# VHH binders against Phosphatase IMPL1, chloroplastic (IMPL1), part 22

Target 1, 311 residues: Phosphatase IMPL1, chloroplastic (IMPL1), of Arabidopsis thaliana (Mouse-ear cress) (q94f00)
Amino acid sequence: VLSEVSDQTRYPRIGAKTTGTISPAHLLEVVELAAKTGAEVVMEAVNKPRNITYKGLSDLVTDTDKASEAAILEVVKKNFSDHLILGEEGGIIGDSSSDYLWCIDPLDGTTNFAHGYPSFAVSVGVLYRGNPAAASVVEFVGGPMCWNTRTFSATAGGGALCNGQKIHVSKTDAVERALLITGFGYEHDDAWSTNMELFKEFTDVSRGVRRLGAAAVDMCHVALGIAESYWEYRLKPWDMAAGVLIVEEAGGAVTRMDGGKFSVFDRSVLVSNGVLHPKLLERIAPATENLKSKGIDFSLWFKPEDYHTEL
Key: E = the ipSAE of ESMFold2; O = the ipSAE of OpenDDE; V2 = 0.75 times the mean of E and O plus 0.25 times the DockQ between their complexes.

## First folded at step 11 (VHH; framework vhh_7w1s_2)

Design i01 (from g02 with A56R; at its last look DockQ between E and O 0.87; V2 from the best seeds 0.00; counts 0 for: pae E 4.9 > 2, grease 24.4 > 24.2)
Fold by ESMFold2, look of step 11:
Structure i01 (fold): chain B 311 residues (1-311), chain A 115 residues (1-115)
Amino acid sequence: as target 1 above (311 residues)
Amino acid sequence: QLQLVESGGGLVQAGGSMRLSCAASGSIFSYAMGWHRQAPGKQRELVAKISGGDTRYDDSVKGRFTISRDNTKNTVYLQMNSLKVEDTAVYYCAATTYRGWHDYWGQGTQVTVSS
């Protein structure tokens, strides 16, 4: 492991040690094709009218989401008929004995998509025995009259790319100069309230905190080096599986918000450029421990029951 | 389109128990599943919700009702104990993506608690 060759203190890596029997290049090719194919479905919908009834808008979002997922599933099944798949709409599909689990978010940032606000993506991550092995995120940029995409990708140990070019996290070493990102869940519970206080506090000490509304995009922005950190409670595996690998392969750090070793089945995530990670945890970790003492459940979730992991 | 069908309702004496079932036409694994109820002349209200194993309850039913799910059978249950007359309502099963853009609803099942 990397830590065995260095005297430096590091956060544990979360990416798979190997891509298993499938080569990194082959797995990357399929994960990129899957994400791009889903993104073609989303691109067909970005210019459809939004000044319509709420029912019509809701149907547009759900129809696009389902069509994107179906397109992604077709690519995965055609290339790997025995792989296990976890999708936001379709649930668990495929062979539970598979070492490979695909975590698919066919439309990350659905509110933004509905409004034409340019922060949404297609996110596809594949795990090998519970650890991210390959990832691709196709981000929508520009907005009405100017829609375009860019493609992020990574394999465990292979680095992170945007449109084929190597990317790295920022070198910012002071929170006072950092641009931070967070998100808030749908439920207004104690975790939500705690994160409102974190938002307030970090706004006081940083260059700003963004609440953009697409978790995979936020993580890719950290990996690209245009933001320094992203955190959120209660994300699902399909929200996180791709983005966390992309951040790690761009040289960033990935943990739970209590500072512990992250898995995609955890209920909190903190990603950063690495340099800032300990300073961010000084405030974030105690807040997270306090939520545990209030009875908020942080045990693993949305893990398929029979899926074997090395976690 | 996901279809939800409730069953298990009926007449029960105060202090009694019953279990409601909600059968889904497809996978419920990634959905937030919930039970809502609507008493005569009242608005529909959330009773219990389950998402990824997390449960939440309205204060009026905490300690008396238990929501659970069986992903193999695509079924959600509501175990109702220590029933009170004010629990009388039509109970609806609901499924929501965590994004909240589309809700699926069952037809409802009547629960009547007699004194």
Scores: ipSAE 0.320, ipTM 0.708, lowest interface PAE 4.9, mean pLDDT 91
Fold by OpenDDE, look of step 11:
Structure i01 (fold): chain B 311 residues (1-311), chain A 115 residues (1-115)
Amino acid sequence: as target 1 above (311 residues)
Amino acid sequence: QLQLVESGGGLVQAGGSMRLSCAASGSIFSYAMGWHRQAPGKQRELVAKISGGDTRYDDSVKGRFTISRDNTKNTVYLQMNSLKVEDTAVYYCAATTYRGWHDYWGQGTQVTVSS
C-alpha cells in the first residue's frame, strides 16, 4: 500500500487551525444554511425567461444577486450578529474586531446565470483570523428544463463533502491526462495576456483547458476529482474563500500562482489535485514572476481594515 | 440601491487643477469605482478606475489625473492636474460590481476647462 505521501508535506495548509469559540459543527451548519438559503432565491429566478431586453436581463441578474445576498446575510446575522461580513454586493458589514469574516458570493457565474448556461453557484465561506474555517458552495447543474443543485461543504480538518458524501481530488499524475480549468477577468491587461498564454500552453499539453466562468464551481470540480487543476488571477476573497477550503479538504493543494502560501486576499490562486501541483508551477510560477517584475501589483487586497489575521 | 453624488466640478483655466468627489450612500469596498466623462457629441468614456487598491487610467489622462478612495467615508476622488480644454466634459462617478453587470451612476458634474 504505497502510503500516499499527503501533499500536506509540500505546501502549507491554508485552513484554520481552530474555529475559536464557535464549534466547527455550528459554523458548518450556519454556512450550509446560508448557502442553501441563497440558492433557493437563485432557483426561483433561474427559470425566468432570458429572451428579454439587455436592461431586463441586467435587472434580473442584479435583482437575483442582491436578493440572494440579502437572504444569506439574514441567516448569518441571525446566528452571528457580531461577525464581520464581506459580500460582493453589500461590501463590508459588521465589526472589524471580529475574528470571523464571512466571504459571500451570492451568485458566482452571473454571465452563465444570465444566459441559462450551467456552472454558477452560491458561495459562502467563513474565515477565522484570515484562514478558511468552513465553507459551502451550492452549484447549479443541468440547464434549462432540468435545473438541479449540488452542494459542497467543508470544515477545516473535517474533510470535504458533496451532497453529504466524502469527495477527493483525482490521482492523475500526468498533465497530458489532466483536464484543467482557468478563468479570465474582464480587464485585458498584462495579467490577462499572461493567462492567455498559459491557457494556450496548457491546452497544448493537457487533455484540455476549460473556461467555465465561475471560480467557486471550478474549484469544487477539482475537489470532486473531475478536473485536476484551476488557476486564475485577481479573484476576490468572496470568490475563493469557500472553494479553496473545499479543495484542500478534498486532499488537494492550494497556493499562489508563484507557488507561495495562499491567502484569500491574494491576487492569484492555483488549486490542484496536489500530485500535479509542482508540474503546473513549473510553467505558472515563472509567468507570474514575470508579471511581478513588470510591476504588476500582487499585494494583498480587499482585506478589511483592522481585521486581525494570522496568515 | 447605491446612490452616488458627484461634487467639485466647475470652471477652471487650462493648466489648472480640480478635485472631484463622489459620495456614496453605502459601502463602496467591494465595488470598482470609476470616473467617466462625456463631452458634447462624444460617447461616454472611462477616465479612471479603482478596484481595491488597483488603479487604471485612460492614456489621455495618465500622469495628470489620480483616482483615490476613502472607504471610511464611502467616497471616491479624482484629482485632476494640468487640465486641458479637451478635458471639458460631464464627469460621472460609477460603482461597478466585479462582473460589471450592474453599474450605479451619479448624476454627473460639469467640468469646463477654458483656454
Scores: ipSAE 0.418, ipTM 0.769, lowest interface PAE 1.3, mean pLDDT 93
ESMFold2 (binder alone), look of step 11: mean pLDDT 89; pTM 0.909

Design i02 (from i01 with T97K; at its last look DockQ between E and O 0.62; V2 from the best seeds 0.00; counts 0 for: pae E 5.9 > 2)
Fold by ESMFold2, look of step 11:
Structure i02 (fold): chain B 311 residues (1-311), chain A 115 residues (1-115)
Amino acid sequence: as target 1 above (311 residues)
Amino acid sequence: QLQLVESGGGLVQAGGSMRLSCAASGSIFSYAMGWHRQAPGKQRELVAKISGGDTRYDDSVKGRFTISRDNTKNTVYLQMNSLKVEDTAVYYCAATKYRGWHDYWGQGTQVTVSS
């Protein structure tokens, strides 16, 4: 029966119920400015030579990453001097007494940036008491001789935008017609092997599975409706905080890969256009439960000590 | 750039214990931190790794070695128990984020296990 949907297939919202004492519009303004300011640093670097020594390329990546984070931090600190910040490069700045935690990835898709492959981004999300409140991702597109950006934004309850235009996930309702995305981490452990099997199986039954190399970009593509789903094990909060809110505010679904309620401190994420979410979980959730039975740890991680949450 | 300084190495009798420390010049919170070792005439090998509290060990040291970190002191430790002569090596602290695009290494500390 095609037309019946039970309440058990609905997935809990992951965005904050309120932005606290700071209005959604103000948070959005600052999160967009922060992401765009970091992206200006990255844009300065995209045309620098890549046909150089490996050490020179590694230094370019490192210098760009740190400069982008510094630029983002300057914006956040000028607007909110006592907020807690979790940056991929600099770690924890501030103290845990703030209700606001900024999760910053100054260069998501570092290998793609190094090679000039056009799938990388600056990702800035701000949590209110542990839940995403506002987000912006500045995606780099085009590639050599054609670099450009797109800016994705969202506030909890405010919808998702790309370059100022409202966006929505796709309406694709069959996995056989879906374009899917996944990623693989650095360790070739049981989670990696499991996801290789998921990759193989989903390529048998969908229009294809992409492995593009930038989590924030992948989630924005789901929010834009050009892909139907993205999943990955072992991402960190700065990889996920912005993208998950953007997907949810575009009408999508966000869970852990076991189907449970997601937090940015979880070790797995499945985002989708919503209608496909139960079908994707039919295969993904048992694979994830099998990993738990093998002793793979899915407890929360990278949560700053004493940061107050309502999770 | 992040600087790593190891300490705590030296001479120890087989069956003994030793703790190595690695002090970082900046925040290590978001790094994968690790200990590697290089025995005379051998290649450097990973011994233990810690990322966000998640740990991984080489099979040869499981149950004997424990990696830990103190993010407030920006320090990583390797507790080495039930030491064997085969554990004799220079031990290096490492920090990484980007699959070798951004790796930092210490100068190493010698551990010598005597029979």
Scores: ipSAE 0.229, ipTM 0.656, lowest interface PAE 5.9, mean pLDDT 89
Fold by OpenDDE, look of step 11:
Structure i02 (fold): chain B 311 residues (1-311), chain A 115 residues (1-115)
Amino acid sequence: as target 1 above (311 residues)
Amino acid sequence: QLQLVESGGGLVQAGGSMRLSCAASGSIFSYAMGWHRQAPGKQRELVAKISGGDTRYDDSVKGRFTISRDNTKNTVYLQMNSLKVEDTAVYYCAATKYRGWHDYWGQGTQVTVSS
């Protein structure tokens, strides 16, 4: 069985080459604990009644999101008081002189959560000088009356795990046999329209394109090998930091949607099983370049000021 | 729950300038911030929005209005230059999560541009 040389040689790796003065094992331990702690908060809320007024539902989402983030932050600060934190709810916390940046989404897929629709996740990643070093995503699976969790984790160079077991991307080598995933933001601009066209086109040529509503979950599904690709415009670092590492460590490929080297601060991401990556880029890259030509901004964003990166 | 409070409105002559401020009760980092206005008898309309560093303006105010934010102060601003009588409206501050489904609104501030 000719071990198909993992197409990993074709795209630059995004994972950190080193974890600095902190061991990978220790980072992983804290990342997993942080994500788990956040997930416990979410689990307490997930069974609360959803037949509430709009305001009540909004409050539930907000409260759960904030409480989850607070719990995660407590874990991170307890272990690494000097690290920088980029959280969806709390923003930037800490000293920008730190080489370590924690990217935290305490509840990815708030709409799904609000409706009790699977799936959503707690996503925690830590960067070393701008590159993902360790990650953990706790996915909520099942649904009402049968909620459960699945935990993804990775360290740069250490492989990807689901519930403690090694996972790998699929070997699917044809788009027509692939299940793809994408997402949409709330802004109905040119990027949204472009992605809608991509969605249409790939729906036509693949087994289907899912729109699931949780970026971290979507990426983990690629890492698990049950989907072949995920792409989306204008995600934030906290949406991507954990998932991209998990995909890469599962043997997948990660790039910008124009095919360029990916940073968690980019405004586009394409992840895949690696084998399909070139084929996907044949369509996705031109579309993305067209957006650039129209003046759509693809510069780095949400990068903390003065945070040192080796990108 | 995020509370928004607008300030800086009032009476100004046509051609004049005015700066509106919107102070939030908490961090606005994870929110797209926007200014809307509603003139008497008209529907509320988006004037300007800032998402991260990206700004968008209604065509009627392009080149005249500038939206900015200070996350350290949890404040969003609308600098209004070359004001016209048709800019007269109640101006509302809005906050929307980047991937959120709920908007927060201020109570509004009256801007009156006299001829």
Scores: ipSAE 0.032, ipTM 0.586, lowest interface PAE 2.9, mean pLDDT 92
ESMFold2 (binder alone), look of step 11: mean pLDDT 89; pTM 0.906

Design i03 (from i01 with Y98W; at its last look DockQ between E and O 0.73; V2 from the best seeds 0.00; counts 0 for: pae E 6.0 > 2)
Fold by OpenDDE, look of step 11:
Order: structure tokens, then C-alpha cells, then sequence
Structure i03 (fold): chain B 311 residues (1-311), chain A 115 residues (1-115)
């Protein structure tokens, strides 16, 4: 069995080389518990009526998001009281001197959730000195009258799992046979316009480009092998920390959209099955470089002050 | 619930400068912080926004206004230079998470620019 040299040799790995003083198993256990706990909160809310006034709907989203994050935080703090936490809603909590940073999106895909449209997720990742060490994403699948969940998890070097089963990226080696995924932020700037052009171009040459609206879910779909790639500008660490590890551990590739080494604090991400990564970069990298030439900022962002990283 | 309190407003002559502050009750690190204004009889409009280190301005205030933040103080600022009479409005501080589902607003501070 000629061990297919995993395309992993072409791009630097982003996963943590070590989990420090905490065992990988223990980190994974807490990450999974945290994500599950958040997901339980979301599940209680998912069947609530959506035919509500705009204000009512907004309140439902806000309440669910906050409650999920609070539940996740409780789990993390109970197990690791000294760790640093970066949550979408709660911001930075804890001691910046910690080597561990938890990146938490308590409800990825809030628009989908609000409308009862699949899919959305709870995403929890933990970094060790800036590199993803463990991750769990609980995806909500199905829809009204048939909601269900599946759980993705990974540790650096430990592989990726879905519902406890090992998963792998696809082996698709042609863009014309690939299903691709992208996302768009709410800011209609040059990056948005550039991505719209990429969306158009890849729609023309692939089997299609999906815009699903949940970054963590999108990445997990790549890890599951049902999509070949996902890319997006201006995601935040809590959007990416879990998904990128899961993709890498599933045998995929993770880079910036210019082809550079990825950090969760970057303003661009490209994940793929690895095989297609160079082909995708042929178009995506020049477009990204063009943005840089126009003065668009691609420096690291949302990195907590004084947080030590080995990037 | 994040509470926002604006300060620094008042009366200023055209061509003058003013600095607004918005103090939040908690961490603003993960929020996009923004300044909005509403003039009498007009709709509320975005003036400036800061997300992480990324800043954006309405065209009407570009080159004159500067938004900044101090995460250690949980405070966002709006430095307003070369003020014009048309800048007269109630200025509101806002904290927004992803896609605007979560927005918190201050009570506003009156800025009056006299000719």
C-alpha cells in the first residue's frame, strides 16, 4: 500500500506540537464537554417559534448565544480556572499569561439559526501558545421537525473524528469535480468584492460553490470529505480555531489565502483536501496579493495582548 | 448586558475639535465598536467603526474623525477635528458582534457645532 505521501508536506502544520502540561486526552475531554454543553443550550432554543417580530427574533438569537457561551465558559473555568478565554460575546476572560487560549463561538451561523435553516454549530477550540491543540464542533443538522447534531473533534496529531468515527478529506484531484464552500462578511469592502469575483470564477469551473453561512460547519464539511475546500476573508479566531484543526487532522491543508502559514489570528483562511490546494491558490493568492497592494490590512488581529505565541 | 456610556459632547465652534469617549461596563475586545449619529429629522447613520484594528469611516468624516479603542479601559474614542455645522447630532456609541445580531447602544451625547 504505497502510503500516499500526504500533501501535508507542502504546507506547514498549524496544530500544536505539544499540549504542554495538560494531556491531549484531558484537553479533548473538556473541549468536547464544553461544546456539548453549549449545544444543549442551543438545542433547547432551536424549536422555538421563528414567526416572531424582528425584535423577538433578535432577542432569541442574543439570548441563545449568551446562554450557550455562559454554559461553555462554566465548563472551561471549572476545569481550567487559569486559562485565557476569547469568546465572541464575552470577549477576553482570564489571565493573559496562560499558554492556553480558548476560542469560543457559542453559535456559529446565527442567521441560519434565526431562520431555522441548517446548518449552524457550537465551536470550541483551545490553543497552546497560539497553535490549535484540541477542538470540538457540534453541528446542527436537519431542520425544523427533524433537528439533530453531529460532533466533530480533534487533537493535534490525534486525527479527526465525527461522532467518534475517524474522518478524512476527499481525494478529489480536479477542481471541475469539486464542491467548494465560501463565506462573506457583512462589510462590503474590497475584500468582499474580491471574494465575490472568486465566487463567480470558481462557480464557473467547479461543480459549485456553496455559501452556507457557518465557518466552523464549512470547515467540518471539508474534513468530512463532502466538500473539497473552504475559504473566507476576515474571520475571527473563534470562527476558525476549531475548524482548522479538524481539517488538518483529517488530512487536509490549511493556509492563508495568499498561501502563507496560517494563524488563527490571520484575516484570511483557505482549507482544502490538500490535493486541490495548489490549484486553488493559483487564483486565490493573486487576488489576495492584489488586496494587499491596495493597502488592505492583513496583519494579525484579535490577538490578546501579552498572550505568548509560538507562531 | 453590556452597558455603554458616552461622554465628551457639548458645544463647539465650527473648525473646532472635540473628543468623545464611550465607556463600556465589560470587555469590548470581541466587539466591533462604532460611533453613530442622528441629526434632528434624519436617520441614524454610522460615522466610524473599529473592529480589532480595522477602522472604517463614513465619507463625510474621512480625514477629520478618528476612532480608536483602549481595551484595557474598555473604552472607545472618537476624535473629531475640523468640525462642521452639519456634524451637529446626537452621537451614539455602539457595540456589535457578528452580523449585528448583538448590538448594545449608549444613551447618546449631544454634539452641537455652531457657525
Amino acid sequence: as target 1 above (311 residues)
Amino acid sequence: QLQLVESGGGLVQAGGSMRLSCAASGSIFSYAMGWHRQAPGKQRELVAKISGGDTRYDDSVKGRFTISRDNTKNTVYLQMNSLKVEDTAVYYCAATTWRGWHDYWGQGTQVTVSS
Scores: ipSAE 0.387, ipTM 0.749, lowest interface PAE 1.2, mean pLDDT 93
Fold by ESMFold2, look of step 11:
Structure i03 (fold): chain B 311 residues (1-311), chain A 115 residues (1-115)
Amino acid sequence: as target 1 above (311 residues)
Amino acid sequence: QLQLVESGGGLVQAGGSMRLSCAASGSIFSYAMGWHRQAPGKQRELVAKISGGDTRYDDSVKGRFTISRDNTKNTVYLQMNSLKVEDTAVYYCAATTWRGWHDYWGQGTQVTVSS
């Protein structure tokens, strides 16, 4: 007796049409292993002292970030020696002629990690010719005295899972009953200011807007159905590649914040349970168009020049 | 650790042009790169910044200076046109991780603009 309005066919699919020569099961296995291996590094660090000095805290964050990325990279190289990799720390590594691009965020939510605030993750997405093909996010939960993880995963066309169990976006069909999430970058520019106004306005009309501090986690929460939407300007491919596929495969909608078809190299993202997507865009899209009219570019960011895409 | 080495400084007459280079010891693709300068007796100031292809300039150099990057050579450039005597300074290359947890700095290159 499910509502017929939960159909989300209005928005173009953003995931790859195929996983290429590598089967969905094989890609899923490796992407999960990569994310879990990075998360083991992060888990070793969650109880280390959070030093008062900025230098000591900075060293903890950077050491953990680099070690997580190295661990993830080793898994990818061992399984796919010719694949292209885009990492937050190491940049572009591998064969630029590869159809496969791994987008690695070895520690999403570094401020939260630094504070021991339980909203951070390891995020690994692999693109096939520019479109997400497989994804895994290992989320840290619980916090001090109680650290644990849960693993989100998806393949294009294969659905989304959390700890091996199928997940689905929520069926909430009114913004007034929705829990929303957004984030803010460190640059306090026009996009930041516009999003502060969106934040304010949506707190007036919803059950609340969270600012949790980890993009991949935020998208996984939408996919899990415990929040209805997440939006943010000026994310990078490694922030978005995994989360967007997980939301889509959980039955959600993914667009740019202007409502256009999303690419991992775009500079804005709106994900939702689908049913709410048009209503959210009624406010978000005009705000985004206003930024574009001021000359702010939201497309094609951090795309490797030689990487072939079918976007 | 990422190491940055500036080059291309020297003496130039007012109204002239100069290109500074900053060679990195590793990939700069994921970094926000910038040029700063410090004149004698002054504080170091941001001149130009490039982040993922987006550029920003201090008002004092806008329209005269251009920052660019070559990811295949791991090099950042500052093209300096219509130079003025007040542009005389030591110019430093800087790299900041996108997370903002640490910065890397070069040792600087001297630019002297003569009248």
Scores: ipSAE 0.189, ipTM 0.636, lowest interface PAE 6.0, mean pLDDT 90
ESMFold2 (binder alone), look of step 11: mean pLDDT 88; pTM 0.903

Design i04 (from i01 with Y98K; at its last look DockQ between E and O 0.76; V2 from the best seeds 0.00; counts 0 for: pae E 5.4 > 2)
Fold by OpenDDE, look of step 11:
Structure i04 (fold): chain B 311 residues (1-311), chain A 115 residues (1-115)
Amino acid sequence: as target 1 above (311 residues)
Amino acid sequence: QLQLVESGGGLVQAGGSMRLSCAASGSIFSYAMGWHRQAPGKQRELVAKISGGDTRYDDSVKGRFTISRDNTKNTVYLQMNSLKVEDTAVYYCAATTKRGWHDYWGQGTQVTVSS
């Protein structure tokens, strides 16, 4: 019985070692409730007619984002009034002296949502001193006339769940048998160009590279084992905080794209099933280092001032 | 609802400097903040953008304009140096979320550069 050497030995874990004074179960309960509450708002909006005008679509997206975030915030504040919150729409709310930071994306995949294209989600993660402690992602699946959701959740050290069932990353050990996922920002700069080259190369050597359009969903698909990897430059903490924990707790690996230890405040992320991680880094790391050599900034960003971290 | 109010515009001679300010009614921390301009008869164009600490500029203003932000004041700035007549436009402050969705716009401030 070849003891599956847990890939956990190759890369530093990113999950919180402790949840502090709050029990993991309580954090999980609140994070799941928060994500669910946001998702209910999105579900009400998902079947609304789409205005073909730019303004109409923009308004729908903005209104839905704001309403979802407001609903999530209400849940968090009701349970933890003293916690710090980093929301995509509302920014920083609360006391920076808190050890707990909630990272909230009320609607990941806004373009998909706007078009009624599947693959968007509500993503809620909570950090303890900068490390993910609990997470929940509600993914919207199906499409027009058949919308549904599935819920991913995790606590540090508690495993990953989908709809209450344990999930695991795949055991695929060859890139040529792997389905990979990546994403692109809207800024066409050197990082974008570099990732386009990576996309091209990995498309050639793998079963394919998907560009899904929602980081939280992409990571959850890796955790579910239906994809082997996901990487992207310049994601924000609210895009990554939940997904990276879910992947790690599903048995996967999480690093920066240069192979370094990952923080939710980094400007690059690579997640995988663990087995393929070294092979992926053989190509991704040099490309990322090249960007650094060109002076592209990879310093931590969107970290609240005075927020204490043990990174 | 986030309100944006531009200030600092006016008349300036070519080669001169001007600083624009955009005051927001709330936190701008998570937004990409941008300055756009629209000259008479032309389309609105992006001048400068700041997301977190990452800045981007249109090629026409690189080396001359600097965008900065003060999150404690919920304010974004545009320092404009070596101004040219072609910089004459109404300058707009914008707050955007991901994927280019524009959430909020200011009313604009007129910048006129004379020869």
Scores: ipSAE 0.376, ipTM 0.750, lowest interface PAE 1.4, mean pLDDT 93
Fold by ESMFold2, look of step 11:
Structure i04 (fold): chain B 311 residues (1-311), chain A 115 residues (1-115)
Amino acid sequence: as target 1 above (311 residues)
Amino acid sequence: QLQLVESGGGLVQAGGSMRLSCAASGSIFSYAMGWHRQAPGKQRELVAKISGGDTRYDDSVKGRFTISRDNTKNTVYLQMNSLKVEDTAVYYCAATTKRGWHDYWGQGTQVTVSS
């Protein structure tokens, strides 16, 4: 029988075509171990006292973050001594000639961690020649008196998993029925103001827009199918590298907020369940073009200078 | 631990120019770098900040001051033009990650603008 098929907009894949000389299974094993090892450090800290001086709370956050990064780096260096690493705290470490770049956020959602609010994670992504090859995010859930974790993972072409079970984005096909997520940086610039207007508009036409405070968690929630989209301006490679692959491997779409082909080094991202992506871009892309017309640049800013890519 | 050392301060005539430097003991690539100042009897205030090429300036210095960074030298600069007596302060370099949960500060450099 002849059946009419709905047109679906395709967006360029962002994941690597190959994992190079390291097998997908080997990369996945190490990226999961790295994220879980960092998460063990964070788990030891989740019940430490927080009703203390601001300096004491800042020290707790700083110590946890650095210890998580150190634990993650130990795993990566032990398995791949020559790989290039980009960490939020430590900066650029390793061999610039490496095809592999690890983008590490040892504690995504730092303010949430500081308050004990259960939306933070350890996020580890590895790029092959600039494209995500493997990823893992360990999400903290529950909150005080009932902390728990769940582990998201993906390899390029291998699908996305949560706690070993395959996951897929939602099938929601109307913005009016969608749960959306966004975030805001601390700079109150034109990009911030534009996103406040996007936030306002989308709360009027959807089932709501969440501002949860952890980019990697937000993307994992899209991949899990419990939210339909996430967008944010001015993110950094360590905020995005793992989450974008997990969304794509769960069947979602990933672009810049102007609709262009996404790179981990870009300063904007829109992820979604795919089917909603063109509809979301109808509002988001013009807003982003307006920022660009005012001279705001979302080009590649955090790419290590000597790291060679196929972008 | 990241260490920050400011230099380039001193005495300058009103209307003059001065460039401050802040040398870091390690990579500044992932940090938001900034300059703050504290005039006598006043609280420390942000003057300029740079993060991934994005810059922000206090209104009192817009068009006169320019922040820049050189990641290969792990150095951040503040170019100060058209200096005014009210720019007189101790200028501090700062490096911030994690939305201000991690702050590193230099020891400060005195800038004195004479009429």
Scores: ipSAE 0.253, ipTM 0.675, lowest interface PAE 5.4, mean pLDDT 90
ESMFold2 (binder alone), look of step 11: mean pLDDT 89; pTM 0.905

